# Designs tried in a protein design chat: miniprotein binders against D-amino-acid oxidase (daao-1). Part 2

Target 1, 310 residues: D-amino-acid oxidase (daao-1), of Caenorhabditis briggsae (a8xj44)
Amino acid sequence: IQERIPDSVVTIIAEKFSPNTTSDVAAGLIEPYLCDDDVDRVISWTKSTIQRIQEYMNEGNPGAESQEQSGYWLQSVKSVPKWLEVMKNVKILTGNELKMVAKRPEHKFGIFYTTWYLEPTPYIKWESDKFLKNGGKIKNSKIQKIEDVEKEFGLFDVILNCTGIGARHLIGDNEVFPTRGQILKVKCPSVKHFFIDDQFYALLNDTTITLGGTADRHQWDRTINPKISEKIFQENCKNIPSLRSAQVISSHVDLRPSRVTVRLEAEPDSKVIHNNGHGGSGITLHWGCALECVELVKKVLAGKPGISKI

## First folded at step 17 (miniprotein; from V4 with E70R)

Design W4
Fold by OpenDDE base, fold request of step 20:
Structure W4 (fold): chain B 310 residues (1-310), chain A 103 residues (1-103)
Amino acid sequence: as target 1 above (310 residues)
Amino acid sequence: STEQAEDMIKRAHELMQEAKDLINKGDPFRAYRILYKAERLMQDAKEIATRGSPDIVERLIDTAERILSRALLLIEWWRPELARLMLKRAQELVDEARKILES
C-alpha cells in the first residue's frame, strides 16, 4: 500500500507479531494451492509473489537469504499442476528416472522442478522494517469486532481485514474454518532436495528441514500429538533415508485459515476490504493478494483528496 | 432422526458422484465446491447417527467423512485424480451405511 499509494498513513493492528505468528513457522515453499475458482488468478498471485521474493533475494539479507530450491514431486496418480508454468527447470521424470527417485509403490509419477522458498521470520522483518521506515505504524491490540477499530484508534478511510481465523469473531465470517497442520523442524544438512508426495513432504529451510504433515479440516486442537510427530518423521525417512540421522528440533501445530475460496474483496458501499482464507498458501499468495488489495483500496478511495488513513 | 441421516448421506453420495464427474471433465474446483457441501452433510449426518443409529453406521459415516475431507485437500493440492479415487471409496462406505440403515 505505501509503495503504491504515497499519500497514505498505514497502521497495522494485531494481537500477535512475528515471531509469534502462524506464518513464522511456515516452510515457506512457493507452491500455490487450488484455493480459488479462477485458477489464473491464483497463478497470477503466485507470479507476483515470486517477483517480490526475487527482489528480496537481490537486496541480500545476510544469514537469512531466501533462494531457489529444487526437488521432487511424486504422485500415485498422474496430475500435472498448472503452477508448474511458473516454476524453473521443470522435468517430468521418465520411467527410469522415477525408479531412481521412487521410495514407495505409490510413487508412480514424478516431477522435478525448481521453486523458491521464503524464510518467513526474516522476510517479515524485512518488510516490517521497510514499512516502519516509510512511516507506517504498528499497534498491539486485540480487537473484538471490526467496529471497535475506529473506536479505539480513530477514524480510518479504509480498513483491511487480514485476521485469518479471527475473522469468524471479528466480522462473523462463518465460512472461515481451521485446517490443523502439524509439522516437524529437523536438522539434516545432507539433504539437498525437497521431496513431496501425496501425503508427506520434506521442505528445506536455511538451517532446518520442515517435515510434514497433517491437514485436518475443521480441527481446532492446537495440542501437539507426539504420535503424529513420530509418524511424520518415520514416513519422511522412508522418502529420504538420510533423514534417519536428522536431529528433531521442534514440533508445531498451526490452524490455517481456510475457506472454500480466498476472500479478497471489498464490501459494497463499505470501507472494509477482506483478504482472508488463504489456507496453507498464505506465503505463496501474499504479495499477489496485497497488490490486488491495493487496487481495491484505490477504488474505495476514489475521489478522496489528500492523505488517506488506512 | 435416522431417516434424516439417511437422506443426508444419500445426498452427499449424489454430490460425490457429481464431483467425480466434474473432476473427469477437468473442473476440480467446481468439484471442490460441491464436495464442500457434501462434507457438511456428512458432518451433520454423523452427529445424528451418534444419537440414534447403530455404532457401525456411525463408524462408516465417520470414516467416509474423513476420506471426503482428504479428497478435498487433495483437490487443493492439485491432485484431483487421486481425490476422485478417494471419493469412490467414500461412496462405497456411504452405500454400506445406507444399506444398514435400510435394514
Scores: ipSAE 0.718, ipTM 0.873, lowest interface PAE 0.7, mean pLDDT 89
Fold by ESMFold2, last read:
Structure W4 (fold): chain B 310 residues (1-310), chain A 103 residues (1-103)
Amino acid sequence: as target 1 above (310 residues)
Amino acid sequence: STEQAEDMIKRAHELMQEAKDLINKGDPFRAYRILYKAERLMQDAKEIATRGSPDIVERLIDTAERILSRALLLIEWWRPELARLMLKRAQELVDEARKILES
């Protein structure tokens, strides 16, 4: 909002900030999920985010890493979704090429492609530093109800809901539900390609690899299950034998804010705008959804004669 | 009651069939929305079965619900054809549970 509405005052209110958020441990690989009936809209959001990543890369940031990576998606039943048109170097593997990489009988089809990724903590810091330098405000607070925002922090012309799972309590959005995912972080510098099959994945970050994973819909349990961690490790070692020598760093559980559709809309006759429910694709969708959110803010402000406190 | 659980899993089976047909027609998003309803029915039926049905029926419903949940994830991540195969298996478990409840 700050960049596209230059006379605005923007305040971010959250209980937790980077580096202490769930997003800070994410792998950051660009891949959209099926979150809207308009697949072209999802693709457009993804393209906008890729463009932002390219801006991040091109500015020569001190902690900037290679943000392109290539790898394999192996499948038991062929699927070639439309969103691959956004990716680089897409190649459906021939029989000989598949034999070179397959590690299981169920690896019957394969796609090699190049995508982008972000290291979340440095990226969030880059965006946050610009936000603060341009006069943005942050407040550390746990808000019990959305209506309490103005009681505690004063009047605003627009209120943006990006509250994840918290939207169930704060706003009563019961269409948001958790999808519990458990992952491992390991170090294994010899692994150079991501590897995804029907059940497991290994996604590369600059110095670590994220091994996953589980996705348990409607599960709230945040405790790490050691049997699941061992299974994730063992099964990924079958796909990538070099991982047997990996240094295991940590296990993590997150509750992804899943929703049948991403909620990107203005509340009728209200100053509340929703941009929430991005599930496991929050990084992939963030910038594209933010750009649509700016247009919604402009429409709400055009209907109001007052002074902006965004 | 046991009758409510049987009606719920029967309805979930019908929704799974409709979703399979939608996947065959190339409409995985609409299939996803229908399966979300089926998932809620199976979860409710599991809760009822835990409190009053034979252990084998409870296990069949639990296994079918887990398979249905996996099918929803597969559709979310662009694998609707594999999801369709898993829905067939979930329907078979529901049919088995219903036969036991009807006997």
Scores: ipSAE 0.529, ipTM 0.797, lowest interface PAE 2.3, mean pLDDT 81
Fold by OpenDDE base, look of step 17:
Structure W4 (fold): chain B 310 residues (1-310), chain A 103 residues (1-103)
Amino acid sequence: as target 1 above (310 residues)
Amino acid sequence: STEQAEDMIKRAHELMQEAKDLINKGDPFRAYRILYKAERLMQDAKEIATRGSPDIVERLIDTAERILSRALLLIEWWRPELARLMLKRAQELVDEARKILES
């Protein structure tokens, strides 16, 4: 918003901030989920996000750590997702190549490709620093209802709902539900490629590997289940045998804000714009969605001269 | 009532079939929308079944619902063909549950 609407005063209100958010523990792999009827829209969001990541990488600032990573995407049934068009070094594995990578009978098809990943914490810091430098404000507050925003902080020209799972309470969006994910973070320097199959994934970060994971729709339990952790570990070790020597660092549970579709829309005759329900694709889609939000903001602000409070 | 649960799982079965057809036509996300409705029905049916149905019916519905949930995720993960296969299994379980309820 600040970059595209210079005469805006933007305030972020949140209960929790980095490094204490669910986003901070995400693997940060750039791979979209099918979350909209318009596949091209999803891909467009992904492309825009990739561009932003490239900018982030090119600045070379301290903490601006983002890299490419390559690996294997294995399947029991052949499918070539359209989002591969935005990836690098895409190769459908030959039968012989697959034999070298496959670890399970269900590994019948495979794709090798290169994508990007973000370390969420450094990236969020980078964006936050820019935001603050440009005159943005951050307020730490727990808002119970959307109506309370203006009561507590004054009138806004536009209100953006990016509350994730909190949207159920904040605005009564009952279409938002949690998808519970449990993961492990481990250290295993010998692992050089990510490995994703129909059930499990090992995703590389700068110093750790995220092993996953569960995806339980409509589950609210945030408690780590040690049996699940053990299963995640053992099953990923089957895919990547070198993980057997890995050091387990931590376990995490997050509730991904899921919807049937991403809700990116302006309410009719309202100052409220929604950007929510990204599920597990929050990092992958964040910048693309933000750009569309800007356009929605512009529409809402159409005809209003002067400084806009957002 | 048991009859209500039966009707719900029947409808869920129909939705699963429609979803499979949509997947076959190359429209997995429309399939997803339909399956979401099916998931809700299965959840509701499960709650009803716990009050008056044999334990086996509850287990069947629960398992089918879990498979359906997984199928939804698989569509999100760009694996619609695998989702279709899982839906077939969910339908089989629903059919078994219905047969028991009719007896």
Scores: ipSAE 0.716, ipTM 0.876, lowest interface PAE 0.7, mean pLDDT 89
Fold by OpenDDE base, fold request of step 20:
Structure W4 (fold): chain B 310 residues (1-310), chain A 103 residues (1-103)
Amino acid sequence: as target 1 above (310 residues)
Amino acid sequence: STEQAEDMIKRAHELMQEAKDLINKGDPFRAYRILYKAERLMQDAKEIATRGSPDIVERLIDTAERILSRALLLIEWWRPELARLMLKRAQELVDEARKILES
C-alpha cells in the first residue's frame, strides 16, 4: 500500500506479531495451492511474490539466506501442474533417473525443479522495518469485533481484514476453518535437495530442514502428538537416508486459516476489504494478493484527494 | 435419527460421484466445492450416528470422512487424479455403512 499509494497513512493492528505468528514457523517453500477457480490468477500472485523475493534477496539480509532451492517431487500418479512454468530447471525424470531417486513403490513419477524458499521471520522483519521507515504505525491490541477498531483507534478510510482464523470471531466468517499442520525441524547439513512425495516432505531452511507433515482439516488441537512426530521423522528418513543422523530441534503445530476459496474482495458500499483464507499458501501468495488489495483500496478511495488513513 | 444419517451419507456419496465426474472433465475446483459440501454432510452424519447406531457405523463414517478430507487436500495440491482414487475408497466405506444401517 505505502509503495503504491504514497498519500496514505497505514496502521497495522494485531494481537500477535513476529516471531509469534503462524507464518514464523512455516517452511517457506514457494509453491502455490489451488485456492481459486482461476489458475492464472494464482500463478500471477505467485509471480509477483517471486519478484518481491528477488528484491529482498538483492538488498542483502544478514542472518537470512532465503534463496533458490532445488529438489525432487515424486508422485504415485502423474501430475504436471501449470505453476511449474514459473519455476526453474524443470525436468521430468526418465525411468532410469527415477530409479536412482525412488525410495518407495509408490514413487512412480518424478519431477526435478528449482523454486525459492523464504525464511518468514527475517523477511517479516525486513518488511516491517521498511513499513515503519515509511511512516507506518503498528498497534498491539486484541480486537473482538471489527466494529471496535474505529472506536479504539479512530476513523479509517479503509479497513483491511487479514486476521486469518480470527475472522470467525472478528467478522463472523464461518467459512474460515483451521487446517492443522504438524512439522519437525531438524539439523542435517549434508542434505542439499528437498524431497516431496504424496505424504511427506523435507524442505530446506537456512540452518534446519522442515520435515512434514500432517494436514488435518477442521482440527483445532494445537498439542504436539509425539507419535506423529516420530512417524514424520521415520518416513522422511526412508526418503532421505542421510536424515538418520539428523538432530531433531523442535516440533511445531500450526492452524492454517483455510477457506473453500481465498476471500479477496471489497464489501459493497463498505470501507472493509478482505484478504483472508490462504491456507498453506500464505507466503507463496502474499505479495500478489497485496497488490490486488492495493487496487481494491484505490477503488474505495476513488475521488478522495490528499492523505488517506488505512 | 438413523434414517437422517443414512440420507446424509447417501447424499455425500452422490456428491463424491459427481466430483469424480468433474475431475474427469478437467474441473477440479468445482469438484472441490462439491466435496466440501460432502465433507460437511459426513461430519453431521457422524454426530448423529453416535446416538444409537452401531459403533462400526461411526467408525466407517469417520474413516470415510478422513479419506474425503485427504482428497480435498490432494485437489489443493494439484493432484486431482489421486484425489479421485481416494474418493473411490471413501465411497466404498459409505456403501458399507449404508448396508449396516439398512439391516
Scores: ipSAE 0.699, ipTM 0.867, lowest interface PAE 0.8, mean pLDDT 90

Design W4
Fold by OpenDDE base, last read:
Structure W4 (fold): chain B 310 residues (1-310), chain A 103 residues (1-103)
Amino acid sequence: as target 1 above (310 residues)
Amino acid sequence: STEQAEDMIKRAHELMQEAKDLINKGDPFRAYRILYKAERLMQDAKEIATRGSPDIVERLIDTAERILSRALLLIEWWRPELARLMLKRAQELVDEARKILES
């Protein structure tokens, strides 16, 4: 918003901030999910996000932990989604190549490709620093209802809802539900490629590998199940034998804010704009969705001269 | 009532079949929307079945619902054909549950 609407004063209100958010523990792999009826829209959001990540990488600031990573996606049933067109070094494995990589009988089809990853915590800091430098404000507050925002902080010209799971209570969006994911963070320097199959994944970060994972729709339990952790570890070791020497660093459970579709829309005759329900694609889609939000904000602000409070 | 649960899982089965057809036609997202409705029906049926149905029926409905949920995720992960296979399994379990409820 600040970059596209210079005559704006933007305030972020949240109960929790980095490093205490769901995004802070994400693997950060750039890969979209089918979360909209328009596949091209999803791909467009992804492309925009990739562009922003490239900008982030090019600045070369200490702590700019985003790079490319390559690896294997093995499948029991062939799927070649359109979003692979935005990835690098895409190769469908030949029969012989598959035999060299496959670790399970269900590994019947494979794709090698290069994508980007984003370390969430450093990235959020980078964006936050820019935000503050540009005159943005951050308020730590727990808002129960969206109507309470203006009561507590004064009138706004536009209100953006990016509250994730909190949208159920904040605005009564009962279409938002959790998808529970449990993951492991491990250290294993010898692993140089990601490995994804139908059930498990090993994704590379700067100093750790994210092993996953579960995806349980409509589950609210945030408690780590040690049996699940053990299963995640053991099954990923089958895919990548070198992980047997890995050091387990931490376990995490996240509730991903899920909907049938991403809710990216302005309420009719309202100053409220929603940007929510990204599920597991939050990092992948965040910048693309933000750009679209800017356009929605401009529409809402149409006819209002001067500095806008957002 | 057990009759209500039976009707709900029957409708869910019909929706699963429709979703499979949509996947075959290359419209996975429309299939997803339909399956979302089926998932809700299965969840509601599970809650009703726990009050008056045999334990086996509850287990079958629970398992079918879990498979259905996995199928939804697979569609999100661009794996509609795999989702279709999962839906077939869910339908079989629902059919078994219905047979027991009709007896």
Scores: ipSAE 0.693, ipTM 0.864, lowest interface PAE 0.8, mean pLDDT 89
Fold by ESMFold2, fold request of step 20:
Structure W4 (fold): chain B 310 residues (1-310), chain A 103 residues (1-103)
Amino acid sequence: as target 1 above (310 residues)
Amino acid sequence: STEQAEDMIKRAHELMQEAKDLINKGDPFRAYRILYKAERLMQDAKEIATRGSPDIVERLIDTAERILSRALLLIEWWRPELARLMLKRAQELVDEARKILES
């Protein structure tokens, strides 16, 4: 909002901030999920996010020069989704190329492509520093109901809901549900390409590899299951034999804020705008959805009697 | 009641068939929305089956529900054709459970 509505005053209210958020442990690979019936809209959101990553890279931030990675998506049943048009170096593997990469009988079709990724903690710091320098405000608070925001922090012209799973309680959005994912972080510098198949994935970060994973719909349990971590490791070693020498660092459980449709809309007859429910693609979609949210803010402000453009 | 569980899995089977047809028509997003409803029905049927259905029926419903949940994940990550294949298996398990309940 600050960048596109220059006279605005923006306050972020959250219980937790980086480096202590669940986003700080995410792999950060750019890959959209099917979150809207308009696939071109999902692609547009993804393109906008990639453009933001390019801005991040162009500013010379530490580690930003290596925010691209390439790798393999191996499939048992052929799928070539339209969102690949946004990616670089897309190549459908020939039979001979597939033989050189496949590690399992179910690896029957393969795609090599180049995408982007974000290291979450330094990227969030970059965005937060810009936010604060532009006059943004940050408040540490656990809000129990959306209506309490103005009781605790004063009147606002617009309130943006980006609360993830918390929206179930905070605003009564019972269409948001958790998808529990367990991941394993390892160090293995010899691995140079990401690898994704029907069940498992290995995604590269600057110094670590995120091995996944599970996706348990409607599961709230945050407890790490060590047997699942072992399975994630062993199955990824089958896909990438070099991982057998990896240093295991940590396991994590994430409750992804899943929703059938991303909620990107203004609440009827209200100053609340929703931008929530991005599931496992929160990083992929964040900037594109934020830009649409700016347009919704402009419409809400234009429709309110007595609102002055400053 | 066990009759309610049978009605729920019957309805879930019908929704899975409708979703498979939508995938064939190239509309995986609508298929996803329909399968979300089927998922809730199967979860509710599983809970009821625990209280009064034969153990084999409860296991069939549980397995079908897990396959349905996997199919939903496959659709959201752009693999609707693989999901359609898995839905066929889930429907077979529902059919088996219904045969036992009807006996």
Scores: ipSAE 0.534, ipTM 0.799, lowest interface PAE 2.3, mean pLDDT 81
Fold by ESMFold2, last read:
Structure W4 (fold): chain B 310 residues (1-310), chain A 103 residues (1-103)
Amino acid sequence: as target 1 above (310 residues)
Amino acid sequence: STEQAEDMIKRAHELMQEAKDLINKGDPFRAYRILYKAERLMQDAKEIATRGSPDIVERLIDTAERILSRALLLIEWWRPELARLMLKRAQELVDEARKILES
């Protein structure tokens, strides 16, 4: 918002900030999920995020050298979704190429492609530093109800809801629900490509590999289950045998804020704008959704008495 | 009651069939919305079956619900045709459960 509405004063209110957020442990691979009935809108959000990543890369920031990665998506039933048009070097594997990479009988169709990647913590720091340099304010607080924001912090012209699963309580958005995901971080520098099949994935970070995955819809348990970590490791070793020598670093669980559709809209007759429910694609969608959110902010401000744009 | 559980899994089966047809027509997002409703019905039916249905029926409903949940994830991540195949399996388990409840 600061970049596109220069007269604005922006305050971020959150219970947790980087490096202690869910996003800080994410793999950071750019891949959208089916979060809107307009696939072109999802693609547009993804393209906008890629452009922001390229700005980050061009400024010589930490992680800029590892911003693209390539790998394999192996499938039991053919799927070639439209969002691949955004990716680079997309190739449907030939029969011989597939045979060389397949490790399971269910690996029957394959796609090789190049996508973009972010280390989340340095990227979030880069965005946060720019926010603060431009006069942004940060408040560490747990808000019980959205109505309490102005009681505790004074009047605002617009309030943006980006509260994840917390929106169930804060606003009564019961369409958002958790999808529990458990991942394992390992070190194995010999692995050079990501590998995704119907059930498991290995995604490259700068110095680690994120192994997954579980996705348990409507599950609230944040406890790490060591048996699940062992299964994730062993099943990924079947797909990528060189992982057998990997150094296991850590396990993580978080509750992804899933919603049937991303909520990107203004609340009727209200100063509240929602940008929430990005599920497992929060990084992939963040900038594109933020740009649409700016347009909603402009409309809310233009509709107020005594407020004019330009 | 057992009648409520049977009605719920019957409705879920019908919604799964509708979703399979929508996937076949190239509308996976609408199929996803319909399957979300079916998921809720199966979850409710599972809870009822735990209290008053034969153990076999509860296991069939539980397995079908898990397969349905997996199908929803597959659609989210752009694999609707695999999801359609899994829905066939979930429907078969529902049909088995219904046959037992009707006898």
Scores: ipSAE 0.535, ipTM 0.795, lowest interface PAE 2.3, mean pLDDT 81
Fold by OpenDDE base, last read:
Structure W4 (fold): chain B 310 residues (1-310), chain A 103 residues (1-103)
Amino acid sequence: as target 1 above (310 residues)
Amino acid sequence: STEQAEDMIKRAHELMQEAKDLINKGDPFRAYRILYKAERLMQDAKEIATRGSPDIVERLIDTAERILSRALLLIEWWRPELARLMLKRAQELVDEARKILES
């Protein structure tokens, strides 16, 4: 918003901030999910996000630079989704190549490709620093209802709802539900490629590998299940034998704010804009969706002269 | 009532079939929307079945719902063909549950 609407004063209000958010523990792999009926729209959001990541990479943040990572996606049933077109070094494995990588009978088809990843914590810091430098404000507050925003902080010209799972209480959006994901973070420096199959994944981060994972729709339990952790570890070790020597660092449970579709819309005759329900694609789509939000904001602000409070 | 549960899982089965057809036609997202409705029905049916149905019926419905949930995720993960296979399994379990409820 700040970059595209110069005559704006933007305030972020949240209960929790980095490094204490669920986003801080995400793997950060750039891979979209089917979350809209318009596949091209999803791909467009992905492309925009990739561009922003490249900008982040080019500014060179020492010790926190997100980069490209390559690896294998093995499948029991062949799928070559359109979003692979925006990835790099895409190669369908030959039979011989598959034999070299396959670890399970269900590994019947494979794709090698290169994508990007974001280390969430340093990236969020980078964006936050820019935000603050541009005159943005951050307020720590727990808002119960959307109406309370203006009561507490004064009138706004536009209000953006990006509350994730909190939207159920904030605005009564009952279409938002959690998808519970449990993951492990481990250290294993010898692993240089990601490995994804139908059930498990090992994704590379700067200093750790994210092993996953579960995806339980409509599950609200945030408690780590040790049995699940053990399963995640053992099954990923089957895929990547070198993980047997890995050091387990932590376990995490995240509730991904899921909807049938991403809710990216302005309420009719309202100053409220929604950007919510990204599920597991929050990092992948965040910048693309933000750009679209800007356009919605511009529409809401049409005809209002001067500085807008957002 | 057990009858209500039976009707719900029957409708869910129909929706699963429709979703499979949509997947075959190359419309996985529409299939997803339909399956989301089926998931809700299965969840509701599970709650009803726990009050008066044999334990086996509850287990069948629970398992079918879990498979259906997995199918939804697979569609999100761009794996509609695999989702279709999962739906077939879910339908079989629902059919078995229905047979028991009718007896």
Scores: ipSAE 0.703, ipTM 0.869, lowest interface PAE 0.7, mean pLDDT 90

